# Ledger of designs, part 30: VH-VL binders against Ureidoglycolate lyase (DAL3)

Target 1, 195 residues: Ureidoglycolate lyase (DAL3), of Saccharomyces cerevisiae (p32459)
Amino acid sequence: MVTVVAETLTKESFEEYGTIISPDEEISRMQNLEKGANQGTAIKLLQVSQVENKSTSKVPNWNLFRCFPQPHLNRVFTQGSNQAISHSIKVLEKHPCSTQTFVPMGRTSAEVAYLVVVAKEIGNKPDLSTLRAFTCLGNQAVTYGLGTWHAPMIVLGKEEHLDFSVLIYESLDPDRPEKDCVEEHYSDGDVCIII
Key: E = the ipSAE of ESMFold2; O = the ipSAE of OpenDDE; V2 = 0.75 times the mean of E and O plus 0.25 times the DockQ between their complexes.

## First folded at step 18 (VH-VL; framework fv_sotevtamab)

Design q9 (from q1 with heavy chain A107T; at its last look DockQ between E and O 0.87; V2 from the best seeds 0.00; counts 0 for: pae E 2.3 > 2)
Fold by ESMFold2, look of step 18:
Order: C-alpha cells, then sequence, then structure tokens
Structure q9 (fold): chain C 195 residues (1-195), chain A 121 residues (1-121), chain B 112 residues (1-112)
C-alpha cells in the first residue's frame, strides 16, 4: 500500500516530472510588470513549458478531454487544506515518445480544479517511492515530461465537468498501442491520495 | 482444442470474387485479432490484412487494398476474407491465423489448414 | 515499408550439424522503450501451415525443441539449429511486426 498527501502545485515542486504553465507564479517573480506585447496591452513570457517529441509524427494532436469528477470529489477543495478525502488510483500511464500538456478550460484562477498524480520510472514501471500528487488551480496547465508516469486526469470541484485542451504527439498505430501509451494497473486501495 | 477450420478449395475465373471462411473453436473469438496470409505455389508468405473481431476494425496491406474485404461474424465465430477482381497470380493457398497480442509478440500461433484458390480461364 | 531479406535462400546440412539462417530488416525493429525486437521465426513443412518458433527475436515458443534459438538485434537476426534432426527439414521464415507484418522470402533447409 502507498499513500501520499496532495501538495500545492508549483514550478519547483513539479520540476522532476515535467513543467507547468503557472501565470500568477511567473508574474509574481518578475522585477517589472511591463506590458511590452500586443501594442502595450500584454505581458509575454517565452518558453514557459517544455514540449518534446520522439514520435514519428511531426504534427501534434490537439485533443479535447471532457472530464467529470467522481462523486466523492464533487466538492470544494482549498489549497493547503487537508480534508482527509481519500482517492484510489487504479491506473498509471506513460507516453514514451511525447510530452503531454493539459490546459484546463472553464474554471477560475482561484479554484482548485484538478489533481495530478505522477511518479518517476524504475525498471520500466512506476517508482512508487517517488509518487506525488498536486492540487492544481483552474489557470494552471501541466506538461508531463517524456516517460513520466501519471494518473488519468482527476477533476475536483462542484462543476459538472472540466474540459482540457491536450497537446501530444502520437503515432496512432492501432496495432502497436505501446508506441503511444503504456499502463500499469493497481487494485483499489493499493495506491491512494489524501486530498 | 483450439482450431481454425477453413472452407474448401475453389476454382474461379479471372474477374470473379472468392470468399473464404475461417471457423473458430476452442477460444473466445472476440479476444484475438484474425489475420489472412497468401502463399502462391512455391512462393513465400504475404500478409494480406487483419480484423479485430471485437469491433470489426480492419487493416490491409496496400498490395491488396481495394480488392480484399475481411469480416467477422461473432454469432457464428467465423472470419471471412473476400478477394475480388481475381487474377491468375491470385492462385494461392490462403491461411487465416490468430494473433495473441503484445505479450507474445503479435505473432501467429494458430493457423487454419489453408484454402487453395485456383484462378484459370 | 520494412523489407525482410533472408540468407541463404537454401542450404543443406548434415544430421547432427549446426544450421544458421540470417534475416536482415531494412530498418531497425528494436523499440528502445521496452528493449524488444519485433521479430519472429516460423517453420513450414510441405503441405502444412507455418509453425511459430521464436518471438521477440529470442523467446522460444512453448513446445519448440531446445536446439532452436534466435539471436540478434536491430536489423540483423539469426536462427540457429544446434544439431539438425530429420524433422527440421523445412522452409524457415522471419517476420517483422514493428510496422504491420512482413515476412522474409524464406530459407529452404535440406538434409545432406
Amino acid sequence: as target 1 above (195 residues)
Amino acid sequence: QVQLVQSGAEVKKPGATVKISCKVSGYTFTDYYMHWVQQAPGKGLEWMGRINPNDGGTRYDPKFQGRVTITADTSTDTAYMELSSLRSEDTAVYYCARDRGYKYGYTFDIWGQGTLVTVSS
Amino acid sequence: DIVMTQSPDSLAVSLGERATINCKSSQSVLYEDNNKNYLAWYQQKPGQPPKLLIYWASTKESGVPDRFSGSGSGTDFTLTISSLQAEDVAVYYCQQYWDTWTFGQGTKLEQL
């Protein structure tokens, strides 16, 4: 049995698993808040997340995910609050040949909207000693690094769903699904997140 | 006992169509892909295509694309291969074969007995 | 399209002697992530369908005699019969399954 407590998503805390797009974090670290883009009406930050492609495709897919919270997760969550809500992870997956970016749509920047669960690899399997979970705000996007093990997207909150725009390079070879995705399955209770 | 039993030999004229059956017994038909392989007399093996009996999805070798149709009837546990616009070079033995998936290398462990199709005018 | 080329086209080997059949793919069939070579070997006797011998380049199918072994990686592969038996007289095919399925042209193994 492995149990971890969810943490607040930050650039530093996620660094071993990939990169994130975290606008308020990025802006808060700037020395000057100059609106130097769009004829003086925008702040442009370059290269905030790392995308990589080892697949045979040179054109990425933009996929749409409409994700629904499970009943026990259909409630309000607050950053830094231990609510003692348990969630069992049944699958971890990896994408060996591409990073995967999830950009949430339809939640406010102050709302805890989803949970990411990640692990590093050992021996072609998830290294559960590195398992971590992060609560994510509605304005934060995540990019899973190449080969980073992760749970399917977990939605938090009272809304009926959360939509994601998802960027990934895929071979889409129907006969060789292992080119795009590898899965590891767990029984209920073997891998748990406390939120 | 796992078996793939094919329909009997056929003699056809150029331009005709042949449809060969492959009856499955001894395992769950929808759990495994079914493949079709051509072997002309004295020649090697040529992959023609495959079907996933669970969802009906097919894939064909470009050499046969447009002339071959592979189907599956889950009510009778039978796969079919239909080859149209027959030519003399289609004279061959045709095999169905089971694919066990990733764990065993997507390889063909059980084969039908083969069906000879002779195309002559 | 991956082309599989076997050598020799035909060979004759005395009973009890070693037989070696080579197979070369036009591009690598090794997937680095799982460290597997997407290659198989089949045996076909006259009037019979092919019989699977080896998959993942070196994994012996259940019931295949110990004298059969597969080796190689990437683009170059070998089937070895360490001590030929009379029942091993057959045509042998390699097959790639990295991108669709493609067989080599076959190698006819005969008894001297």
Scores: ipSAE 0.518, ipTM 0.812, lowest interface PAE 2.3, mean pLDDT 92
Fold by OpenDDE, look of step 18:
Structure q9 (fold): chain C 195 residues (1-195), chain A 121 residues (1-121), chain B 112 residues (1-112)
Amino acid sequence: as target 1 above (195 residues)
Amino acid sequence: QVQLVQSGAEVKKPGATVKISCKVSGYTFTDYYMHWVQQAPGKGLEWMGRINPNDGGTRYDPKFQGRVTITADTSTDTAYMELSSLRSEDTAVYYCARDRGYKYGYTFDIWGQGTLVTVSS
Amino acid sequence: DIVMTQSPDSLAVSLGERATINCKSSQSVLYEDNNKNYLAWYQQKPGQPPKLLIYWASTKESGVPDRFSGSGSGTDFTLTISSLQAEDVAVYYCQQYWDTWTFGQGTKLEQL
């Protein structure tokens, strides 16, 4: 049995597993507002996240995910609070040939909107000793690194659903799904996240 | 006992169509891909195509694309292979074979006994 | 498509001697993520359907005698019979299942 406590998502905390797009964090680090755009009405930051492709596809797919919070997660979450909500992870997956980016839509930095669960690899399986969980704000995007083990997206909050725009390269071989996604399954309670 | 039982030998004229059956017993028909393989007399094995009995999805080798139709009847646990516009080079033994899937490397572990199709004028 | 080429087309081996059959794929059938070779070997005797011997390049199917072994990785593979028995006389086929399914042309193994 493995249990981890969710922590706050930051660029530094996630760097071993991929990259994030964190607007407030990025902007706060700016020394100057030199990257003005739209005649001074916008800030443009380049290369804020990393994308990799080792698939046979040369064109990425923009997919849409409408995710629903499970009943025990359909509640308001606040960063820094100790609600002590337990969530069991039943599957970890990886994309061996592509990064996968999730961009939440229609949410703000004022809400904890979703949970990210990740792990490194050992012997072609998730290394549960490296399992980490992150609470993510509504305006933060996550890119899972190439081959990073992660749980399917977990939505938090009182809203009915959370939409994600998802960028990924896919071979889409109908007979070889493992080219695009490999899964590791766990029994209920084997892997638990405390939120 | 797991087994695939195919229909009997066929004799056809050029241009005709043949349809052979493969009846499954001993396992859940819809849990495995069913493949068809051609073997001309004294020649090697050639993959023709496969079907997912669960949803009817098919995939064919380009060599046979347009002439071969693979179907499945889940009510009778039977797969079918239909080959149209027959020519002399279609004379062969045709096998159905079960695909074990990813865990066992998509290998063909169970085979039918084969059906001889003879195409002659 | 991935083309499989076996060598030799035929060979004769004395009883008790080693038999070696080679198989080459036009493309690698090694999946680096799981480090598995999508390669199988089949045995076919006259009047019978093929019989699965080896999968994942080197894993023996249940019931296959110990004298059979598969080796290789990427594009080059070998089926070895360490000590030929009379019942081993057959045609052997390699098969890739990385991209659809394709067979080698077969190797006829006879007793010398």
Scores: ipSAE 0.502, ipTM 0.796, lowest interface PAE 1.0, mean pLDDT 94
ESMFold2 (binder alone), look of step 18: mean pLDDT 93; pTM 0.945

## First folded at step 19 (VH-VL; framework fv_sotevtamab)

Design q13 (from p1 with light chain T100V; at its last look DockQ between E and O 0.07; V2 from the best seeds 0.00; counts 0 for: pae O 6.7 > 2, placed apart)
Fold by OpenDDE, look of step 19:
Order: C-alpha cells, then structure tokens, then sequence
Structure q13 (fold): chain C 195 residues (1-195), chain A 121 residues (1-121), chain B 112 residues (1-112)
C-alpha cells in the first residue's frame, strides 16, 4: 500500500513531472509588468509551459473534458482543513509521445478545484516510490511531461462539474493505441491520496 | 488452496474465435492481475496480455493486439481470454497465471493447468 | 520490447553435477535506484504449467530446493543447479518484467 498526502501545486514542486501555468505565481515573480496586446490592458508572459511532441501527428488536438467530482470529493476543500479525505487511485496513465496540458475553465484562484497525481517511470511502469499528489487552484493549468505517469483528472469541490481544455498530440492509430496512452491499473486501496 | 482451473481443450477452424475460461479459488480474485500466456507445441512461453479483474483494465502484447480480448467476471471469479481470427499458428496451450503484482515483483506464482487449442482446416 | 536470450538451448548434465543456464536481456532490467533486477526464472516439466523458481534475479520462491540459485545483474543472469537431481529434468525459462513481460526461448535440461 502506498499513501501520499497531497501538497500544494507550485512550479518548483511539479518541475520533475512537467510544467504548470500558475498565473499568480508568475505575476508575483515579475519585476516589471509588461503590457501586452489589447492596448495595454493585459499582461503577456511567454513560454510559461513546455509542450513536446514525438508522435506522428504534427497538429495538436484541443479536447474537452467535463469532469465530475466523486461523492466523497464533492465538497469544499480549503487549505488547512481539519478533515482529511482519502481517495484511492485505480489507474495511472502516460502518453509516451506527447505532453498533455489541462486548462481548467470557469474557476478562480480562490478555489481548490482539482487533484493531480503523478509518478516517475521505472522501466515501463510507474515508480510508486515517486508518487506525489497536488491540490490545484481553479486558475492553474498543468502540463504532464512526456511519459509522465498521472491519474486521470480528479475534480474537487462543491460544483457539479469542472471543464478542462486539453492540448495533446495524438496519432489515433487503432493498431497502436499504446503510442497515445498506456495504463497501469491498481486495486482499490493500493494507492491512496490523503487530501 | 489457491488454484486456477481452466476450461477444456478446443478444436477450431481457421478464422474462428475461441474463448477460454480461468476460474480462481483460494484467494481474492480482484487483488491480483491475471495474465495469459501462449505456448505452441514444443515451443517457448509467450506473454499475451493481462487484466486487472477489479476494474477490467487490460494490457496486451502488440503481437496479439486486435485479436485478443481479456475479460473478467467478478461475480464468478473467472477470467476469460478470447482469441479471434484463429490461424494454424495459434495452435497452442494457453495458460492463465496469477501475478503477484507490483508489491512482489510481478512474478507469475500460480498457473492454470493449461488449455489446448487446436486450429486446423 | 526487451528480448531475452538463453544459452544454451539444450544442456545435458550428469546426476550430481552442476547445471548452469544463462540468460541475457537486450536491455538492462536493473533499477539502479533500488538495485533490484526485474528478472524471474521458471521451471516447466512435460505436460505441466511453468513453476516459479526465482524472482528479483536471486530470490528463491517458497518451496524451491536449496540447490537452485539465481545470480546476475543488469543484462546477464544465471540459473544454477548445484547438484542435478532426476526431478530437475525440465525446460527452464527466464522472464523480465521491467518493460512489460517477455520470456527467454527456454533451455532444455536433460540428464546425461
């Protein structure tokens, strides 16, 4: 049995598994505010997350995910809560030929909106000794690095659903599905996240 | 006593489909992966694929991808392996085997008795 | 895929003598961080399913006689029977489970 406690998502904490788009972190670190397009009404920051493609496709897909919180996760999560919720991970997946970026839609930085669970690779399997979990704010996006093992998106909160725009390169070859996605499955309770 | 009991021998024609069962006893079916292994007469062992009976998650060897389907029935503690578009080369003994899992090194510690499938015109 | 190659294909050994079977992997199956080799050995007698002998390259399965031992690391592995017994006549297979699962072609061990 592997149990990990979820931690707050930051650029530094996630750097071994991919990159994140964290507006508040990025802006807070700016020494000079750059006024981008829209006649000075926007701040433009370049290359805040990295995308990689080793697939046969040269054009990425924008996919839409509408995710629903499971009953035990359909509640308000606040940093410093006195209640710890356990969540079992039953599958980890990787995309060996593409990064995958999840951009949450319609949430704010005031909300703990979703959970990210990641692991490094050992051979062609997840290394559970490197398993980490992150609570993510509604205005933070995550890019899983090439081949990074991760759980399917886990939504938190009292809202009925959370939508994600997802960027990924896919070959969509029915004869080689493993080129787009590889899964590793676990029994209930084998891999647990404390939130 | 932990054991895997497989269904009986099958005789099929080329192009047909065969489905073999593997019934488990003596342990919790959903706690372990179930693998299927092919062994042609006088030949070596070849891994075909595996299933997690708890959630139905599967992984297949590319050699068999598209022709093999592994399923699990948790109500009867039975795993199944279906092989379609049978060829003469598919004549073999097929084994189900329990995987100790990632906790114990992914070794196959319990095996079924094997099921002979003969494909002939 | 990782290719497993055994040597020899067949071996005849006299009773009481040492039997040595080698297995090579096309890629290392050693995880350097935990120093474990993802390698197993199986014994298969005629008309029977395989039997697990060794896992993690050198750990004996419960009930396996002491005369059996596994050694090696990285890409080169060896199964040794220190003193061959009549019941040891069988085909032996190595297996890697580092990247998916693949078997060696097998080594037939016969009594000389």
Amino acid sequence: as target 1 above (195 residues)
Amino acid sequence: QVQLVQSGAEVKKPGATVKISCKVSGYTFTDYYMHWVQQAPGKGLEWMGRINPEDGGTRYDPKFQGRVTITADTSTDTAYMELSSLRSEDTAVYYCARDRGYKYGYAFDIWGQGTLVTVSS
Amino acid sequence: DIVMTQSPDSLAVSLGERATINCKSSQSVLYEDNNKNYLAWYQQKPGQPPKLLIYWASTKESGVPDRFSGSGSGTDFTLTISSLQAEDVAVYYCQQYWDVWTFGQGTKLEQL
Scores: ipSAE 0.018, ipTM 0.582, lowest interface PAE 6.7, mean pLDDT 92
Fold by ESMFold2, look of step 19:
Structure q13 (fold): chain C 195 residues (1-195), chain A 121 residues (1-121), chain B 112 residues (1-112)
Amino acid sequence: as target 1 above (195 residues)
Amino acid sequence: QVQLVQSGAEVKKPGATVKISCKVSGYTFTDYYMHWVQQAPGKGLEWMGRINPEDGGTRYDPKFQGRVTITADTSTDTAYMELSSLRSEDTAVYYCARDRGYKYGYAFDIWGQGTLVTVSS
Amino acid sequence: DIVMTQSPDSLAVSLGERATINCKSSQSVLYEDNNKNYLAWYQQKPGQPPKLLIYWASTKESGVPDRFSGSGSGTDFTLTISSLQAEDVAVYYCQQYWDVWTFGQGTKLEQL
């Protein structure tokens, strides 16, 4: 049995699993906040997340995920406020040949909107000693690094769903699904997140 | 006992169509892909295409130029390969073969006995 | 498409001697993520369908005698028969299954 407590998503805390797009974090670290883009109406930040492609496809896909909170997660969550809600992880998956970026749509920067669960790899399986979980705000996106093991997206909050735009390179070889996705399954209670 | 039993030899004229059957017994037909392989006299093996009997999905080698059609009838556990617009160079033995998917390599573990098709004027 | 080339085209070997058949692919068939080579070997005797000998480049199919072994990685592969038996006289094919399925042209193994 492995249990981890969810922590606040930050650029630093997620660094070994991938990158994130975290606008308020980025802006807060800038020395000069000039609106120098788009004819003076925007601040442009370059290269905030790393996308990589080792697949046979040269063209990425934008997929749409409409995700629904499970009943025990259909409630308000607050960053840094441990509510002692337990959630069992039944599947971790990886994309060996591409990063995968999830961009949430329909939540504000004030809302804790989803949970990201990640692990590094050992022996072509998740290394559960590196398992971590992050609560994510509605304006934060995540990019899982190449081969980063992760849970399917977990929605938090009272809203009925959360949509994600998802960027990934996929081989889509119908005969060799292992080129795009590898899964590891767990029984109820084997891998748990405290939120 | 796992078996793939093919229909008998055929003699055809150029321009005709042949349809070869491959009857499955001893395993669940829809669990595994079925492949078709051509072997011209004195020549090597050439992959023609495959079908997933579960959903009917097919994939073909482009060299057969839209002349091959592979189908599956799950009510009779039988796969079919139809080759149209026959040419003299289509004279060959045709095999059906099963692959067991990722765990055992996508290689062909069970083969039918072969069906000789002779195309002559 | 991945082209599979075998050498030699034919080979004569005395009973009890080692037979070696080579297979080269035009591109790598090794998937680094799972460390598997998508490569198989088949034996075909006259009037019979092919018989699977080896998959994943080096894993023997059930019931295949221990004298058969496969080796190699990436683009270069070898089938070895450590001590030829009379029943091993056949044509041998390699096959890749990394991208669709393609066979080598075959190697005819004869008794000297």
Scores: ipSAE 0.584, ipTM 0.830, lowest interface PAE 1.8, mean pLDDT 93
ESMFold2 (binder alone), look of step 19: mean pLDDT 93; pTM 0.948

Design q14 (from q8 with light chain N35K; at its last look DockQ between E and O 0.92; V2 from the best seeds 0.72)
Fold by ESMFold2, look of step 19:
Structure q14 (fold): chain C 195 residues (1-195), chain A 121 residues (1-121), chain B 112 residues (1-112)
Amino acid sequence: as target 1 above (195 residues)
Amino acid sequence: QVQLVQSGAEVKKPGATVKISCKVSGYTFTDYYMHWVQQAPGKGLEWMGRINPNDGGTRYDPKFQGRVTITADTSTDTAYMELSSLRSEDTAVYYCARDRGYKYGYAFDIWGQGTLVTVSS
Amino acid sequence: DIVMTQSPDSLAVSLGERATINCKSSQSVLYEDNKKNYLAWYQQKPGQPPKLLIYWASTKESGVPDRFSGSGSGTDFTLTISSLQAEDVAVYYCQQYWDVWTFGQGTKLEQL
C-alpha cells in the first residue's frame, strides 16, 4: 500500500515530472513588469513549457477531454489545507513518445480545479517511491515529461465537469497501441492520495 | 481444437471477382485479428490486410487497396476476403491467419489450409 | 513500408550441421521503450501453410524444437538451426510487424 498527501502545484515541486504553465508564479518572479505586447495591454512570456516528440507523427493532436468529478471529490478544495479525503488510483499511464499538455478550461485562478498524480519510471513501470500528487488551480496547465507516469485527470470542485484541451504527438497505430500509451493497473486501496 | 477452415479452390476469368471464406472454431472469433496472405506459385508470402472482427475495422496493404475487401460475420464466426478485377498475376494460394496480439507478438499462430485461385483466360 | 530481405535465397546443409538464415529490415523494428524486436520467423513445408517458429525475434513458439533459435536486433536478425534434421527441409520466412506486416522473400533450406 502507498499513500501520498497532495501538495500545492509549483514550478519547483513539479520539475522532476515535467513543466507547468503557471501565470501567477511567472509574473510574481519578474523584476520588471512591463506591458510590451498587444499595443501595451499584455505581458508576453516566451517558451513557458516544453513539448517533445519522439513519435513518427510530424504534427500534434489537439484532443478534448471532458472530465467528471467522482461524488467524493465533488466539493470545494483549498490550496494548502488538508481535507482528509482519500482517493484511490486505479491506473497510471505513460506516453513513451511524447510529452502531454493539459490546459483546463472553465475554472478561475482562485479555484482548486484538478489533481495531478505522477511517478517516475523503474523497470518500465511506475516507481511508486517517487509518487506525488498536486492540487492545481484553474489557471494552471501541466505538461507531463516524456514517459512520465500519470493518473488520468482527476477533477475537483463543485462543477459538474472540467474540460481540458490536450496537446500530444501520437502515432495512432490502431494495431500497436503501446506506441502511444502504456498502462499499469492497481487494485482499489493499493495507491491512495490524501487530498 | 482451434481451426481455420477455408472455402475450396476456384477457377476464374480475368476481370471476375472471388470471395473466399474462413470459418473459425475453437476460440472466440471476436477476440483476435484475422489476416489474409497471398502466395503466388513459386513465390513468397505477401500480406494483404486484416480485420478486427470485434468492430469490423480493416487495414490493407496499399498494393491491394481498392481491389480487396475483408469482412467478418460474427453470427457465423466467418471471415471473408473478396478480390475484384482479377488478373492472371492474382493466381495464388490465399491464406487466412490469426494473430494473438501484443503479449505473444502480432505474429500469425494459426493458419487456414489455403485456397487456390486460378485466373485463366 | 519496411522491406525485409533474407539471405541466402537458398542453402544446403548436411544432417546434424548448423544452418543459419539471415534477415535484414530496411528500418529498425526495435521499440526502445519495451526492448522488443517486432519480428517473427515461419517454416513452410511443401503443400502446407506456414508454421510460426519464433516471435519477438527470439521467443520460441510452444512445441518448436530446441534446435531452433532466433537472434539479432534492430535491422539484422538470424534464425539458427543448431543440428539439422531431415524434417527441417522447408522454406523459412521472416516477418516484421512493427509497421503493418511484411514478409521476407523466403530462404529455401535443403539437405546436402
Scores: ipSAE 0.584, ipTM 0.831, lowest interface PAE 2.0, mean pLDDT 93
Fold by OpenDDE, look of step 19:
Structure q14 (fold): chain C 195 residues (1-195), chain A 121 residues (1-121), chain B 112 residues (1-112)
Amino acid sequence: as target 1 above (195 residues)
Amino acid sequence: QVQLVQSGAEVKKPGATVKISCKVSGYTFTDYYMHWVQQAPGKGLEWMGRINPNDGGTRYDPKFQGRVTITADTSTDTAYMELSSLRSEDTAVYYCARDRGYKYGYAFDIWGQGTLVTVSS
Amino acid sequence: DIVMTQSPDSLAVSLGERATINCKSSQSVLYEDNKKNYLAWYQQKPGQPPKLLIYWASTKESGVPDRFSGSGSGTDFTLTISSLQAEDVAVYYCQQYWDVWTFGQGTKLEQL
């Protein structure tokens, strides 16, 4: 049995597993504001996240995910909450040939909106000794690195659903699903996240 | 015992259609892809297409695309291969073969006994 | 499509001698992620359906005699019969299953 406590998502904490798009972090670190678009009414930051493609496809897919919080997660989560909620992870997956970026839609930085669970690889399986979990704000996006093991998206909050725009390169070979996704399954309670 | 039993030999005229059956026994029909392979007399093996009996999804070799139809009847554990617009070049033995899939190596481990189709005027 | 080319088209080998059949793919059938070669070998005797011998390029199917072995990686593969037996006379086919499925043209192995 493996149990980890979720931590706050930051650029530095996630760098071993991929990259994140964290607007507030990026802006706070800016020394010079660059006003690029819309006649100076916008701040433009370049290359805030890295995408990789080793698939046969040269064009990425924009996919849509509408995710629903499970009953025990369908509640307000705040940083510093006194209540700890346990969540069991039943599957980890990886995309061997592509990064995968999740961009949440319609949420703000004031909301803890979703949970990210990741692990490094050992022997073509998740290394559970490297398992980490992150609480993510509604305005933060996550890019899983090439081959990074991760749980399917876990939504938190009182809202009915959370939508994600997802960028990924896919071969879409129906006969070779492992080109796009590999899964590792766990029994209930084997891998637990404390939120 | 796992086995695939195919229907008997067929004699057809050019332009006709032939439908061959492959009955499965000894395993769960819907758990494995079923493939069809053509072998002309004295020639090599040629993949024609496959079906996923679970959802009916098919994939065909472009050489046979438009003339071949592969179907599956889960109620009888039987796969079918229909080849239309028959030509003399279609004279061959046709095999159904089970695909073990990724878990077991994607190889064709179980084969039917073959069905001879003769196309002659 | 991935084209599979066997060599030779035919060969004759004396009993007890080594038989070697080569297979080349026009494209690599090695998947870098799992390090497996999506390649199989089949044996077909007259009047019979093909019989699976080797999968993943080098893994023997259950019941296959020890004298059979598969080797190679990427685009070049070899089926070896260390000591030819009379019952080994047959046509042998390689098959890739990385992209769809395609067979080599076959190699006829005869007794010299």
Scores: ipSAE 0.711, ipTM 0.879, lowest interface PAE 0.8, mean pLDDT 95
ESMFold2 (binder alone), look of step 19: mean pLDDT 93; pTM 0.947

Design q15 (from q8 with light chain D99N; at its last look DockQ between E and O 0.02; V2 from the best seeds 0.00; counts 0 for: pae O 9.2 > 2, placed apart)
Fold by ESMFold2, look of step 19:
Structure q15 (fold): chain C 195 residues (1-195), chain A 121 residues (1-121), chain B 112 residues (1-112)
Amino acid sequence: as target 1 above (195 residues)
Amino acid sequence: QVQLVQSGAEVKKPGATVKISCKVSGYTFTDYYMHWVQQAPGKGLEWMGRINPNDGGTRYDPKFQGRVTITADTSTDTAYMELSSLRSEDTAVYYCARDRGYKYGYAFDIWGQGTLVTVSS
Amino acid sequence: DIVMTQSPDSLAVSLGERATINCKSSQSVLYEDNNKNYLAWYQQKPGQPPKLLIYWASTKESGVPDRFSGSGSGTDFTLTISSLQAEDVAVYYCQQYWNVWTFGQGTKLEQL
């Protein structure tokens, strides 16, 4: 059994697994930031997340995911506080040839909206000694790094669903699914997150 | 034991259609792709296409696209290959073959005995 | 479309001697993520279907004699029979399965 306690998503805490788009963090850390874009009505921040493509496709896909919370997760969560709710992870997956960016839509910026679970790789499998979990706000997007192992999207909160726009390069070779996705499966209770 | 048993030899006229069967025994038919391979007399092996018996999905070599139809009947554990608008260069032995998927390579580990199709006027 | 080219087209080898058959692909069949070469070798005797010898470029199929071995990576591959026996007289094919499936043209191995 492996158990980890979910922690707050930040740019620094996630950096070994990929990058994030975290507007309030970015703005709060900047000094002397000027509203110099859109004729003085916007602040433009450059290069906030990294996309990479090693697939055979030169054109990315935008996919839409409508994700539904499991019943025990259909409740309010508070960032930085443990509610001692256990969630079992049944699968970790990776995309060997592309980063994958999830941008949540339809949740307020102040709400804990989803949970990301990630691990680094050892021997073409998840390295569970590096397993971490993060609670994510409705205005934060994540980009899983190339080959980062991650759980499928886990929705938190009282809403009935959370939509994501998802950017990924895919080969879509029906005969070679390992080009796009590799999975590792776990029995109930073997990998658990405390939220 | 695993077997792929093909239907018997056929003689056809140009413009006709042939349909070859490949009956599976000794394993679960829907677990693995089934392929069809052409070998003209004195020539090498040429891949024609494949079917996933689980969902009926097919893929064909462009050389045969439009003339070949591969099907599977899961009630009888039998794959079929139908080649239409036959011409003399279609005279060949036709094989069905199983691939075991990623774990053991996508190579063809079990082959049918072959079916000779002769196309002549 | 990945073209597989074998050399030589035919080969005559004395019993007990080494036979070497080369196969080149028009593009790499190595997937670096899993470190596997998507390549197989087959033996076909007259009047018989092909028999799988080697998959993943170098992994012997069960029941294949130890005298058979496969090597190479990327675009260049070799089938070696370390000590030819009479029953090894056959046509040998390489096959890539990185993108769809294609076979080499075959190499006829004969006894001197």
Scores: ipSAE 0.561, ipTM 0.822, lowest interface PAE 2.1, mean pLDDT 92
Fold by OpenDDE, look of step 19:
Structure q15 (fold): chain C 195 residues (1-195), chain A 121 residues (1-121), chain B 112 residues (1-112)
Amino acid sequence: as target 1 above (195 residues)
Amino acid sequence: QVQLVQSGAEVKKPGATVKISCKVSGYTFTDYYMHWVQQAPGKGLEWMGRINPNDGGTRYDPKFQGRVTITADTSTDTAYMELSSLRSEDTAVYYCARDRGYKYGYAFDIWGQGTLVTVSS
Amino acid sequence: DIVMTQSPDSLAVSLGERATINCKSSQSVLYEDNNKNYLAWYQQKPGQPPKLLIYWASTKESGVPDRFSGSGSGTDFTLTISSLQAEDVAVYYCQQYWNVWTFGQGTKLEQL
């Protein structure tokens, strides 16, 4: 049994697994905030997240995910709090030929909205010693890097559901599904995240 | 012959920064995690952190988080460990060690000879 | 983090006698799915880096003498030297690599 305590999502903490879009973090790092966009009514930041495509598809898919929190996760989570709630991970997946970006919709930076669980790869399998979990704010997006092992999206909070816009390149070859998604399964309780 | 060769002993003052190198030979540098381990005089082994030389991904022990930086130069097959804001308690021998990885049991099978860092006022 | 605790901190054993070192983990390092224990043992002599002895709790590293053996599962592990030799005088460390990496505090093995 491996148990990992979830940590706060940051640009640095996630950099080896992919990239994140973290507005408050990005803006706070700017030395000169020039409101040069939209006639001075917006701040434009370029290339905040990296997308990669090694699939045969030249056009990415925008997919919609409506995710529902499990009963034990259907509660208010606050950043920096330790509620000691355990969640079992039953599957990790990777996309070997495409990054995958999750953009939460309709949530604010004031709430912890979803949980990201990731791992590096050794020998075409998840390296459980590198397993990390991150609590993500409602205004943060995550891009899983090529081949990054991750759990299917786990939503947190008191709301009924959380919607994600998801960007991914998919070949959608029924004869080679492993090109789009590879899964590794675990028994219940083998991999636990403390939130 | 697989070996890790570390840089020589260092003497630093409190507050200074030290950077130790670990040069790899005899195997593909990017195929294995590189770890750094601290050992104070007469004390036990303490894991500091690791890097995946292939992608530069790092993980650190919380004890050293914020002060330690591990890097890898794939062009020279060399891993580095930088420790800043040095304290007297940082006086120790530092080892680099190769991790065989998941399929081989994550054991540290190859070690550098160690680098002594002495922090004194 | 998983805390590794060795026992004893030190022991003295006569040549030819059995030496036993125990290691306990605060959390199981057994992966039930593959039934492997993510536990290693190291030997360190003065002025030298550690040397890998055992991995997967019970598998000997190449070149390790037969008198060394590892056993245990879950949270309790044991390193055994069946017949102590003079060259076995050293500090021994257990290490878990299931979740991150942590070492035991070490056990100093001396000759009586």
Scores: ipSAE 0.009, ipTM 0.531, lowest interface PAE 9.2, mean pLDDT 91
ESMFold2 (binder alone), look of step 19: mean pLDDT 92; pTM 0.945

